# Designs tried in a protein design chat: VHH binders against q9y6x5. Part 54

Target 1, 379 residues: q9y6x5
Amino acid sequence: LPPKLLLVSFDGFRADYLKNYEFPHLQNFIKEGVLVEHVKNVFITKTFPNHYSIVTGLYEESHGIVANSMYDAVTKKHFSDSNDKDPFWWNEAVPIWVTNQLQENRSSAAAMWPGTDVPIHDTISSYFMNYNSSVSFEERLNNITMWLNNSNPPVTFATLYWEEPDASGHKYGPEDKENMSRVLKKIDDLIGDLVQRLKMLGLWENLNVIITSDHGMTQCSQDRLINLDSCIDHSYYTLIDLSPVAAILPKINRTEVYNKLKNCSPHMNVYLKEDIPNRFYYQHNDRIQPIILVADEGWTIVLNESSQKLGDHGYDNSLPSMHPFLAAHGPAFHKGYKHSTINIVDIYPMMCHILGLKPHPNNGTFGHTKCLLVDQWCI

## First folded at step 1 (VHH)

Design f29 (framework vhh_8dlx_2)
Fold by ESMFold2-Fast, scan of step 1:
Structure f29 (fold): chain B 379 residues (1-379), chain A 122 residues (1-122)
Amino acid sequence: as target 1 above (379 residues)
Amino acid sequence: EVQLVESGGGVVQPGRSLRLSCAASGFTFDDYAMHWVRQAPGKGLEWIGNIYHSGSTFYNPSLKSLVTISRDDSTNTLYLQMNSLRAEDTAIYYCARVLEYWKDLGSYFDYWGKGTLVTVSS
């Protein structure tokens, strides 16, 4: 039977939650597997961009999902909701489930991972669930395990996405210990359910399982707002995305819009597209707007209003608060090994290696993850 | 400060059409995607659809043939047109603004209206 991999994402699981809360089920998983303490995600540190980077190994400027709300200057198309099902937005890269299905006569299965309910390069995940946040973790898990055991050609790559702790992180803020403790305890219980289900079905010993996330979460406040309307009149630009990274499409001379914005707030950096720091790898795509505003950690950009969000993400990817973790268990992985940091784009070539797939050109470095794997030597 | 006020609900006979309105104030309406959500008596929230700032619409597939969402950015008003109403469409209808789009369709919405009741009966 070919090697099998289940990739699980808990959205918005900040790495340092592991140090501040108790996770008995996750700790047992890690004890017999591997832990990467920090995963440096891609900029911007948003859900759809980072989930697509995990499965393509590409920076956002290369895979084309550059935000959760975007505008393509060449085609004049708008993607203002993450639920846009137009393949146009997803076709700048080849995600691993497409490669899995095309190279090896194998099936893929998906429970809600971003992009898996969209045909990409005319290929959709062999088994999938249309996105619906009301579907329980248990139902997602039941479908994934059924497909892993009962498919021909065999399901060798499966994904499972869960919205928490991101939804609660936004609602309560990551510093709300009472509410976050409750949410994170429930997630640990779901990890326990996952492991128990796989053991009961005889899958546990032969399945590689990765548990990771797309980003972290930082505390926001009504005392940390940047009112964009106090800087510039709406008649001068079209707003493509707002906070904490604002995407500005000028209606007048770009330099005039830039000059109105550049000194507006000490808690916001204003970049012309060509001046965006190289370290962000956020410049070479038509969906990146002519002017980008980047708020400092914990600051929210608003339009003459208050914000109900007590937590947010999207900030500078060098910030530890934006980093998730990665834990893994299975025949491909060492037992009891801890690694400090990898880049989120490194996950894709590692997964390709585990599955025996030839990766598409990507921004990851296999050498960064090889110490996690039993069939590799650390150099 | 931010306010969403639904109107146009009431009692309607089965097979009729109804248009709901949502008046928005306290924010720049044309910068946000707007959603319609309903809750039938004793049931959970059901997402109806949304309209992007661009005017593009996305609907719940179970409801797509029965509803149309539109917006008038000059008057800061969101609309829900419903056709061929059935007893099962009896619900409180809410308009909502979303800052994080799809992760929690019931409780994650930044701002909600108070709702408007639609009762479909003879």
Scores: ipSAE 0.000, ipTM 0.185, lowest interface PAE 15.0, mean pLDDT 88

Design f3 (framework vhh_8dlx_2)
Fold by ESMFold2-Fast, scan of step 1:
Structure f3 (fold): chain B 379 residues (1-379), chain A 125 residues (1-125)
Amino acid sequence: as target 1 above (379 residues)
Amino acid sequence: EVQLVESGGGVVQPGRSLRLSCAASGFTFSNYGMHWVRQAPGKGLEWIGNIHYSGSTFYNPSLKSLVTISRDDSTNTLYLQMNSLRAEDTAIYYCARETYKFYGSDWYTPYFDYWGKGTLVTVSS
């Protein structure tokens, strides 16, 4: 029987939540599967970039989704104007569902994973839902399980995306134990529903399931604001993205804009594009702007002190608060194995191996995930 | 200091048109996307549509043919033009400032950091 994989993302699920809250259903899943305690995501630690890195195995500079708001200097297109449905933004890489459909002539299914409602290289997921935040987890799960059980050619790769705990993390902040405990308990109950539904439908024993996330969350405050308007006038630049990584397109000489910004705040680093740290792998793409501002953890860049956020992400990918986890269960995975850390780009070549697909060139290292897999020699 | 003030509401007969205004102050209006949202008595919030700082508009599909959103950046004013008003359009209409470029939300759902106090529209014969 061909191997099948369901990839599930709970947006903004910080790895450290597993240590500080109770997850009975997720813990039962982990006990009979594998846990990677920290996944080092790509910079910037935002939803669109990291979700695309999971399914392509590429750094943002290579796959082209470099932020949630982008400007392409060559074509003069802006991402917010394309409303993410323009294939132009997604065509610098080939996501795994496209590879699955083209190499093995099998079907893919998607419940709202970023990019799955877009034709990429003229190929759209065989089954998909147009993004709509109002659609319940139950409806997404019902569609995905229906497609896994009732498709010809068979669905071998399926994705399921859920907006929580990211939305509540922004609203309450990760340090609000009372509100976050309620949110995280509901997520654990959804994981319980997922497992129960797969067992009821006879899918559980032969399906590989990965539960992961794109990033974490850190506490913000109205006491930790960087007012960009206090440092530079709007007439000197066009703002492409704001917080916590600001993307600056100068309207005057780049060096002059840099000099106005470089001492703006002790809680923000200012980089010319060529001086962006190599460890970020965030330099070689026309969608990365000439000047990038990177706020320190927990600091919010604002225009005229408008922030209502109590939690945020997008910060330096070396920060543990920005790291998600990865848990997996199924015939491909060991039982009861814990691993410390992998890179988020390593997920793609591992998934290709499980599905029997030849990966496109990527930044992941298969060796980093070998110890998770039953068919691999560990160490 | 940030202020959004809606005006233009009142009693209007079914089938007529009405234009609402929202006067913005305390921020650089031309840099922000703006939304219209309404709430009928005893019901939840219903999103009407938005206008991006570039002028691009997006509407609730159920309302697209009945409403037009526009802006005048020289006067810091947002407009909602409503045509063919029905009794169902009776609601308090709110002007809301979008958080900047998914600021507060990193997916499709818009996040609002400032709201006006609303203006009441009553559609009655």
Scores: ipSAE 0.007, ipTM 0.221, lowest interface PAE 10.0, mean pLDDT 88

Design f30 (framework vhh_8dlx_2)
Fold by ESMFold2-Fast, scan of step 1:
Structure f30 (fold): chain B 379 residues (1-379), chain A 125 residues (1-125)
Amino acid sequence: as target 1 above (379 residues)
Amino acid sequence: EVQLVESGGGVVQPGRSLRLSCAASGFTFSNYGMHWVRQAPGKGLEWIGNIHYSGSTFYNPSLKSLVTISRDDSTNTLYLQMNSLRAEDTAIYYCARSDYLEELWGTDYSYFDYWGKGTLVTVSS
């Protein structure tokens, strides 16, 4: 029988939540599996970019999903809707579900993972749900488990995405212990439901399950705002993305726009595209704008000194507050093993190995995840 | 602040055993993976092995039968036990901490955030 893998993402699940809150169901999952305490995500630390990096093993400049809001300077197309169905945005990489379907004549299934409701290189996930945030976790789980048990050719790769704790992290901030405790307890209960459902259906013993996330969350405040309107007039530029990484498309000379922005706030860095730090791997793509602004952790860029967000992400990927975790269980994984850190791009070649797929060229390194796997000699 | 101090080096005869120590301070030792790396005269860095915070050990295949890495979290000390020493084991031995990865990436060592100053081992008769 071919190996099977279920990849689950809880959006915005900051790694240190595991240390500050109780997760009895997740802890039980980890006890008989593996835990990677920190996953170093890619810059910018946002949902669409990092979810696509997980399934391609590529930096954002390479896979082309460089933000949640984008403008392509060559084609003059805009991406600003979470429901944008244009394959153009996703075609700069080949995600694992496409490779899975094309290499071994296997099926893929998806419940809401970003990109799975879009044909990429003329290939859409064999089974999928059109993105709709109103669909319950239970309905997503029911569809995934049905497809894992009742498909020909067999579903060997399945994905499941859930919007929490990100939505509540934005609304309440990660330091609101009362509200975050309630939300995180509900997530732990959903993990319990997931495990129980897989056990009842006879899937648990032969299925590899990865539980991870795309980024963390940091506390924001009305005391930490950068008013872009105080720096530069709206007539000088087109705003492509705002906060905490602003993407600026100049309407006048780029140097003039840069000079108006560069000394405006001590709490943001202003970069010409060619001066973006190499460590971000965020430079070589037409969707990266001529000027980017990077706010310091916990600072929000605003146009009129107004923001309703008490938590946010998108900040420097070296910040521990931006890091998620990875937990895994199944026949491919050791039991009771803890690992300190991997890069988010390393998940893709590991998943390809588990599924017996040949990975497309990628920025991950298989060696970084070898110690998690029972069939590997690790040094 | 963070300090790693190697000790136990010196001149040893071929075929003998030697144990190196690394005293760690300025951080919670039990929460971090630790590595041993060596550099022979005129050569590049060679990764010897590591020990996870859980106690799991991983070794360079070329050295696996000759070395053992251990830790004592109660004394914040990392150890490297070397057996059947040969002239080619002559090197400066470094203790290093990693908060990123358990494995070494080639010659970059970019995920090793703190290094000791090293201790010299000379195998000669």
Scores: ipSAE 0.000, ipTM 0.113, lowest interface PAE 21.8, mean pLDDT 88

Design f31 (framework vhh_8dlx_2)
Fold by ESMFold2-Fast, scan of step 1:
Structure f31 (fold): chain B 379 residues (1-379), chain A 124 residues (1-124)
Amino acid sequence: as target 1 above (379 residues)
Amino acid sequence: EVQLVESGGGVVQPGRSLRLSCAASGFTFSSYAMHWVRQAPGKGLEWIGNIYYSGSTFYNPSLKSLVTISRDDSTNTLYLQMNSLRAEDTAIYYCVKDEYLFDTSGWYEPMDVWGKGTLVTVSS
């Protein structure tokens, strides 16, 4: 029987939540599996960019999903996070479900993972759900498990995405212990439901399950706002993305826009595209705008005087607050092993190895994940 | 209690312009993305466009040359400016609030709260 893998994402699950809250179901999962305590994600530390990096093993400049809202300067196309499902945006990389379907005779299944309801290189996930936030975790899980058991060709790669704790992290902020405790307890209960459902259906013993996230969350405040309107008039530029990384498309000379912005706030770095730090790997793509503004951790760039935002992400990927974790269980993984850190781009080549797929060229390093796997030597 | 109240609809002649308004209350308007959606008689819902809490706008490519979405956060009001109206623009127009506070879950921006709609009839 071919190896099977279920990849689960809880959006915005900051790594240190594991140290500050109790997760009895997740702890039981980890006890018989592996835990990577910190995953260093890619810049910008946003949902779509990092979810696509997980399944491609590429930096954002290479896979082309460089933000949740994008403009392509060459083609003049706009990416809308609504009903614009143009494959153009996703075609700069080959995600693992496409590779899975094109090698041998295998199917993929998807419950809401970003990109899975779009044909990429003329290939759409064999089974998928169109994105709808109103669909419960239970319904997503029911569909995934049905497809894992009742598909021909067999589903060997499945994905499941859940919007929490990200939505609550934004609403309450990660330092709101009362509200975050309630939200995280609900997530732990959903993990318990997941494990129980897989056991009841006879899938648990032979299925590899990865539970991870795309980014963390940091505390924001009305006292930490950067008012962009105080530096530059809207008539000088087109705003492609605002906070905490602003993407600026100048309507006048780029140098003039840069000079208006560069000393606007002590809590924001202003970069010409070619001056973006190399460590971000966020430069070589037409969808990265000529001027990028990067707010300091916990600072919000606004056009208005007020913001209700109590938590956010998108900040510098070196910040521990931006890091998620990875836990895994299944026949490919050791039991009771803890690992310190991997890069988020390392997940893709590890998953390809587990599934027996030849990975596309990628930015991950398989050696970083060897210690997690039973069929590898760890030194 | 979250409320959205659309206004500005009515009967308008082909080729004319019309501006719809949506008055929002019961939430921090400036913190949410807002959408305009329409439904023509006997047809499905058609997304017109949205405006993020930041002020950035995205439009249905089929409609982008004909419409402009704007917001006034000081008055909690969303606007849809429509130019060169055609008979095919006859529809009920809905103001829609995103479910998620800020941009959290990606490109689909779930539509949480809908107004009752305002009817636009383009007829001579």
Scores: ipSAE 0.000, ipTM 0.194, lowest interface PAE 15.7, mean pLDDT 87

Design f32 (framework vhh_8dlx_2)
Fold by ESMFold2-Fast, scan of step 1:
Structure f32 (fold): chain B 379 residues (1-379), chain A 124 residues (1-124)
Amino acid sequence: as target 1 above (379 residues)
Amino acid sequence: EVQLVESGGGVVQPGRSLRLSCAASGFTFDDYAMHWVRQAPGKGLEWIGNIYHSGSTFYNPSLKSLVTISRDDSTNTLYLQMNSLRAEDTAIYYCAKEPLYWRLSGDYKTFQHWGKGTLVTVSS
């Protein structure tokens, strides 16, 4: 029987939550598996970009999902319009479920992972749920486990996505210990439910399970706002994305727009596209706008208003507050092993190895994850 | 082509009720959450609330007791019911289509598909 992998994401699960809160079910999972304490995500540290990087092993400039709101300068298309499910946006890369399905006698299953309800290179996940935030974790888990046990050809790659703790991180901020404690305890209980369900169905011993996230969360405040309207009139530009990374499409000369913005706030960096730091790997794509504004950690870019967000993400990917973790358990993984850091793009080639798939060219380095795996020499 | 057309605005007296409609076309309406946003004269945009395709609603807490959002997926129509109208409710009211996963990133100002708006004037 081919190896099987379930990839689970809890959106916005900041790595240091593991040190500041108790996770009895997750800690039990880790005790008999592996833990990567920090995963360095891709810039911009947002949901769509990082979820697509996990399953493609590519930086955003290479896979084309460069933000949650996008404009393509070549085709003049806008993402977040009637084309949210337009394959055009997703076709610059081949996600792992597509490659998995192109191998003989293999199926994929998906509960809400970004992109899985879209035909990509004419291939949609064999089993999937259309995105709906109102569907419970239990219903998503019931579908995934049914598909893992009752599919022909067999489901060998499955994904499960959950919106928490990101939604609560935005609402309460990560420093609200009372509210975050309640939210994180509920997530730990869901992890316990996941493990129990897999054990009851006879899946646990032979299934590889990865629990990870796309980004972290940082505390925001009404005292840390950057009012863009104070520096530039909206008639000079089209706003493609706002905070904490603003994507600016000039309606006039780019240099004039840049000059109006560059001294707008001491808490914001303003970049012409060619001046975006190379370490971000955020330059070589038509969906990256001519001017990018990057707010400092905890600062919110606004248009002459207050912000209700007490937490946010999207900031510089070197910030530990933006980093998630990765935990894994199963026949492919060592037991009781801790690793300090990997890059989020390294997850894809590791998953391809576990599933016996040939990876598409990618930005990950298999050597970074080989120490997690029982069949690899770790030196 | 996505089209959103608001209707039902006009002049109303304080204390009265008004229902706005938004007719949607050019996309699979029942797959998307829909939003109401308003802009009072000389002020910025104010988010009113949204309705998910499941029918679940979330409102701006400052407006929750005064408004109800509903939808009719059979006619691709979004509604905003407003009760006990006040002079400060005078605004242009816009409907907007939510992108997939916006609920996770949370800024409606980057939405690309808005209606042209309908003016509500509360005056005696």
Scores: ipSAE 0.000, ipTM 0.338, lowest interface PAE 10.8, mean pLDDT 89

Design f33 (framework vhh_8dlx_2)
Fold by ESMFold2-Fast, scan of step 1:
Structure f33 (fold): chain B 379 residues (1-379), chain A 124 residues (1-124)
Amino acid sequence: as target 1 above (379 residues)
Amino acid sequence: EVQLVESGGGVVQPGRSLRLSCAASGFTFSNYGMHWVRQAPGKGLEWIGNIHYSGSTFYNPSLKSLVTISRDDSTNTLYLQMNSLRAEDTAIYYCARGLKYFWSGTYRPEFDYWGKGTLVTVSS
């Protein structure tokens, strides 16, 4: 019987929520599986970039999804809502569902994971749903479990994406205990529903399930704003992305724009592309703009107006507030094992190993996840 | 101060059309892309579409044939025209401000301002 894997993402699930709130269903899942307490994501700590890093094992500069909003300097294309389905943006990497389908006549299934409704290298997920945020978790789960149980060739890799707790994290902020407790309790109930559904369908004992997220969330405030318009007129540049990482395309000399920005705020770092810290692995791609502004944790870059966001992400990936967790259960995983930290790019080679796939060249290190797996020697 | 105020919601019969308005104040409306987002009962937020400050529009592919977004910069007003309304279109509809000077929002757009919403109920 070929091994099967279901990869589940709850967008914006900050790792330390596990310590500050009760998750009875998730804790039962972890008790008989594994927990990685922190996953160090890639920079920038945004939804599309990190979801694509999970399934490719690549840094953003290598897979090409470098932000949620992008401009490609070579082709002059903008990543817009009409271009979300343009394969051009996704073709710099090969995601695991494509690799899965190209080996041993296997199928992949997807409920809303970024990129799964796009043909990448002329291959689209065998079963998929076009992205629509109004589709309930239950409907996504019903489709995924139907496809896992009733497909030929068999679905061996499936993905399930949910927008919370990210949407509520932005609206209320992660420190709003009343609203966040309600949202996180609902998510725990959805995890309970997922486990129950898999048990009822006879899938639970033979299916590997990973529950993870792309990033965390930090508290923002009207008292922590960086007004970009106070330092530079908008006529000098085109804004590709704003906050907390601003992507600046100069309309005049790059050095002049840089000089206007470099001392704009004590709470923002200004980088020429070649000066972006090597530890970010955010430099070698035409979609990374000539000047990048990086706000300090909890600071919001604005254009002479306030911001209603009480939570945000995109900040430095060394910040614990930006880290998600990873929990997993299934025949490939140990039971009751806790691990401190892995890199988000390490998930891809681990998943390839579980599925018996040959991974494409990637930035992950299989050795970092070995101790999670029953068929590996832990050193 | 930035304010976005949605209006035009209410009870409407299936198959009919409805136009929602969003009155913007406290900023230079003509410099911003604007979005419509909805939330049906018991469901998550669904992005409907956006309109760039140049007038160019981008729509959720699932809704493209059913909606039209327009703007009137002389009155600082954003519009959402909805046709062939179904019970499934029952939702709270929100006006949202996109990134300043940006060509287009993403399919999962981030906003810096939201209105309080207007309820549309499609009854048979």
Scores: ipSAE 0.000, ipTM 0.316, lowest interface PAE 11.4, mean pLDDT 88

Design f34 (framework vhh_8dlx_2)
Fold by ESMFold2-Fast, scan of step 1:
Structure f34 (fold): chain B 379 residues (1-379), chain A 124 residues (1-124)
Amino acid sequence: as target 1 above (379 residues)
Amino acid sequence: EVQLVESGGGVVQPGRSLRLSCAASGFTFSSYAMHWVRQAPGKGLEWIGNIYYSGSTFYNPSLKSLVTISRDDSTNTLYLQMNSLRAEDTAIYYCAKDRLYWIGSDYTPAFDIWGKGTLVTVSS
């Protein structure tokens, strides 16, 4: 029978939560599987960019989802979390569910993963749910497990996305131990439900399951605000994205806007597009604006207003607070193996290998994940 | 009080069809997944399938061509339609309400409310 893979994301699951809270169900999953303690995500450390990097193996400048809010100057189109269904935004890459369906006539299934309710290169996931945050984890899991067992051609790749602990991380901040403990316990219970349902259905021993996330979370404060209006009048620019990475489209000379911003705050770096550090791999795409502002960890960029966010992400991807983890179990994976770090773009070629798919050109390195796999030599 | 009452069992000839009913009361039926489970004489429990609150169904793969589960939320009733009955289908049939969470390291189906069962005997 062809190999099968279920990819699960818990949005905003910071890697060090594993060390600071108890996860009995996740610990049992890891005991008989593998754990990657840190996954170095792509910059900007935001939901849409990183979820698309996981399934394409590409940096944001290459796959085209360069932020949660984007503007295309040629077409005059805007992208946001409430306006994300235009295939135009997604067509600069080929996600794994599209490759899976086009190679050897296999099916894919999706419960809410970003991009799976959009036709990409005229191909939509064989089974999918239109994004709706009100749909319970249980209903998402029920549909995924039904599709894994009751489909022709067979579902070989399935995805499941859950919005927590990101929503609570923003609301309470990651340092609110009382509220975060409650939220993370609920997530561990959902992991327990997932494993037990797969066991009940006879899927557990023959299904590869990856549990991961797109980014972490850092503590913010109303005492750590950068008021952009104190440095530059709004008449000089159009704001495409605000915090913690501001995307600035100048209405006047770019150098004049840059000069007004460059000394605005000691807690913010200001870059002309061509001066963005190479290590970010965040330069070679028309959707990246002419001036980018990058706030220091825990600082929020505002427009003469207070911020209600107690936690945020989007910061420098070298920061451990921005890193998620990856845990996996199944016939492709070793049992009881811990690995320190991989890049988030490495997940795609690993998944292609497990499924027997030819990967599209990508920025991942298969060698980085070899030690996780039973059919590979780890030297 | 919370109750599940199965009905529709009895003696049926091989090759015939039979529909079992389960009447639920005392809880919000439309909010929970419901299961059918059977136990043949001297054997363990065998999970037949379930229907989620959304109406989606999932079946034991060995039984999927032989059974259909449905629900009527307006009457708080769960149904199991069985076709082409065989002698090995002789069992007590239970409906069960799903729990929100299974909390053990060893997995067994976790049902917090069970019916008393209805006996189906397939014989000539």
Scores: ipSAE 0.000, ipTM 0.116, lowest interface PAE 21.0, mean pLDDT 87

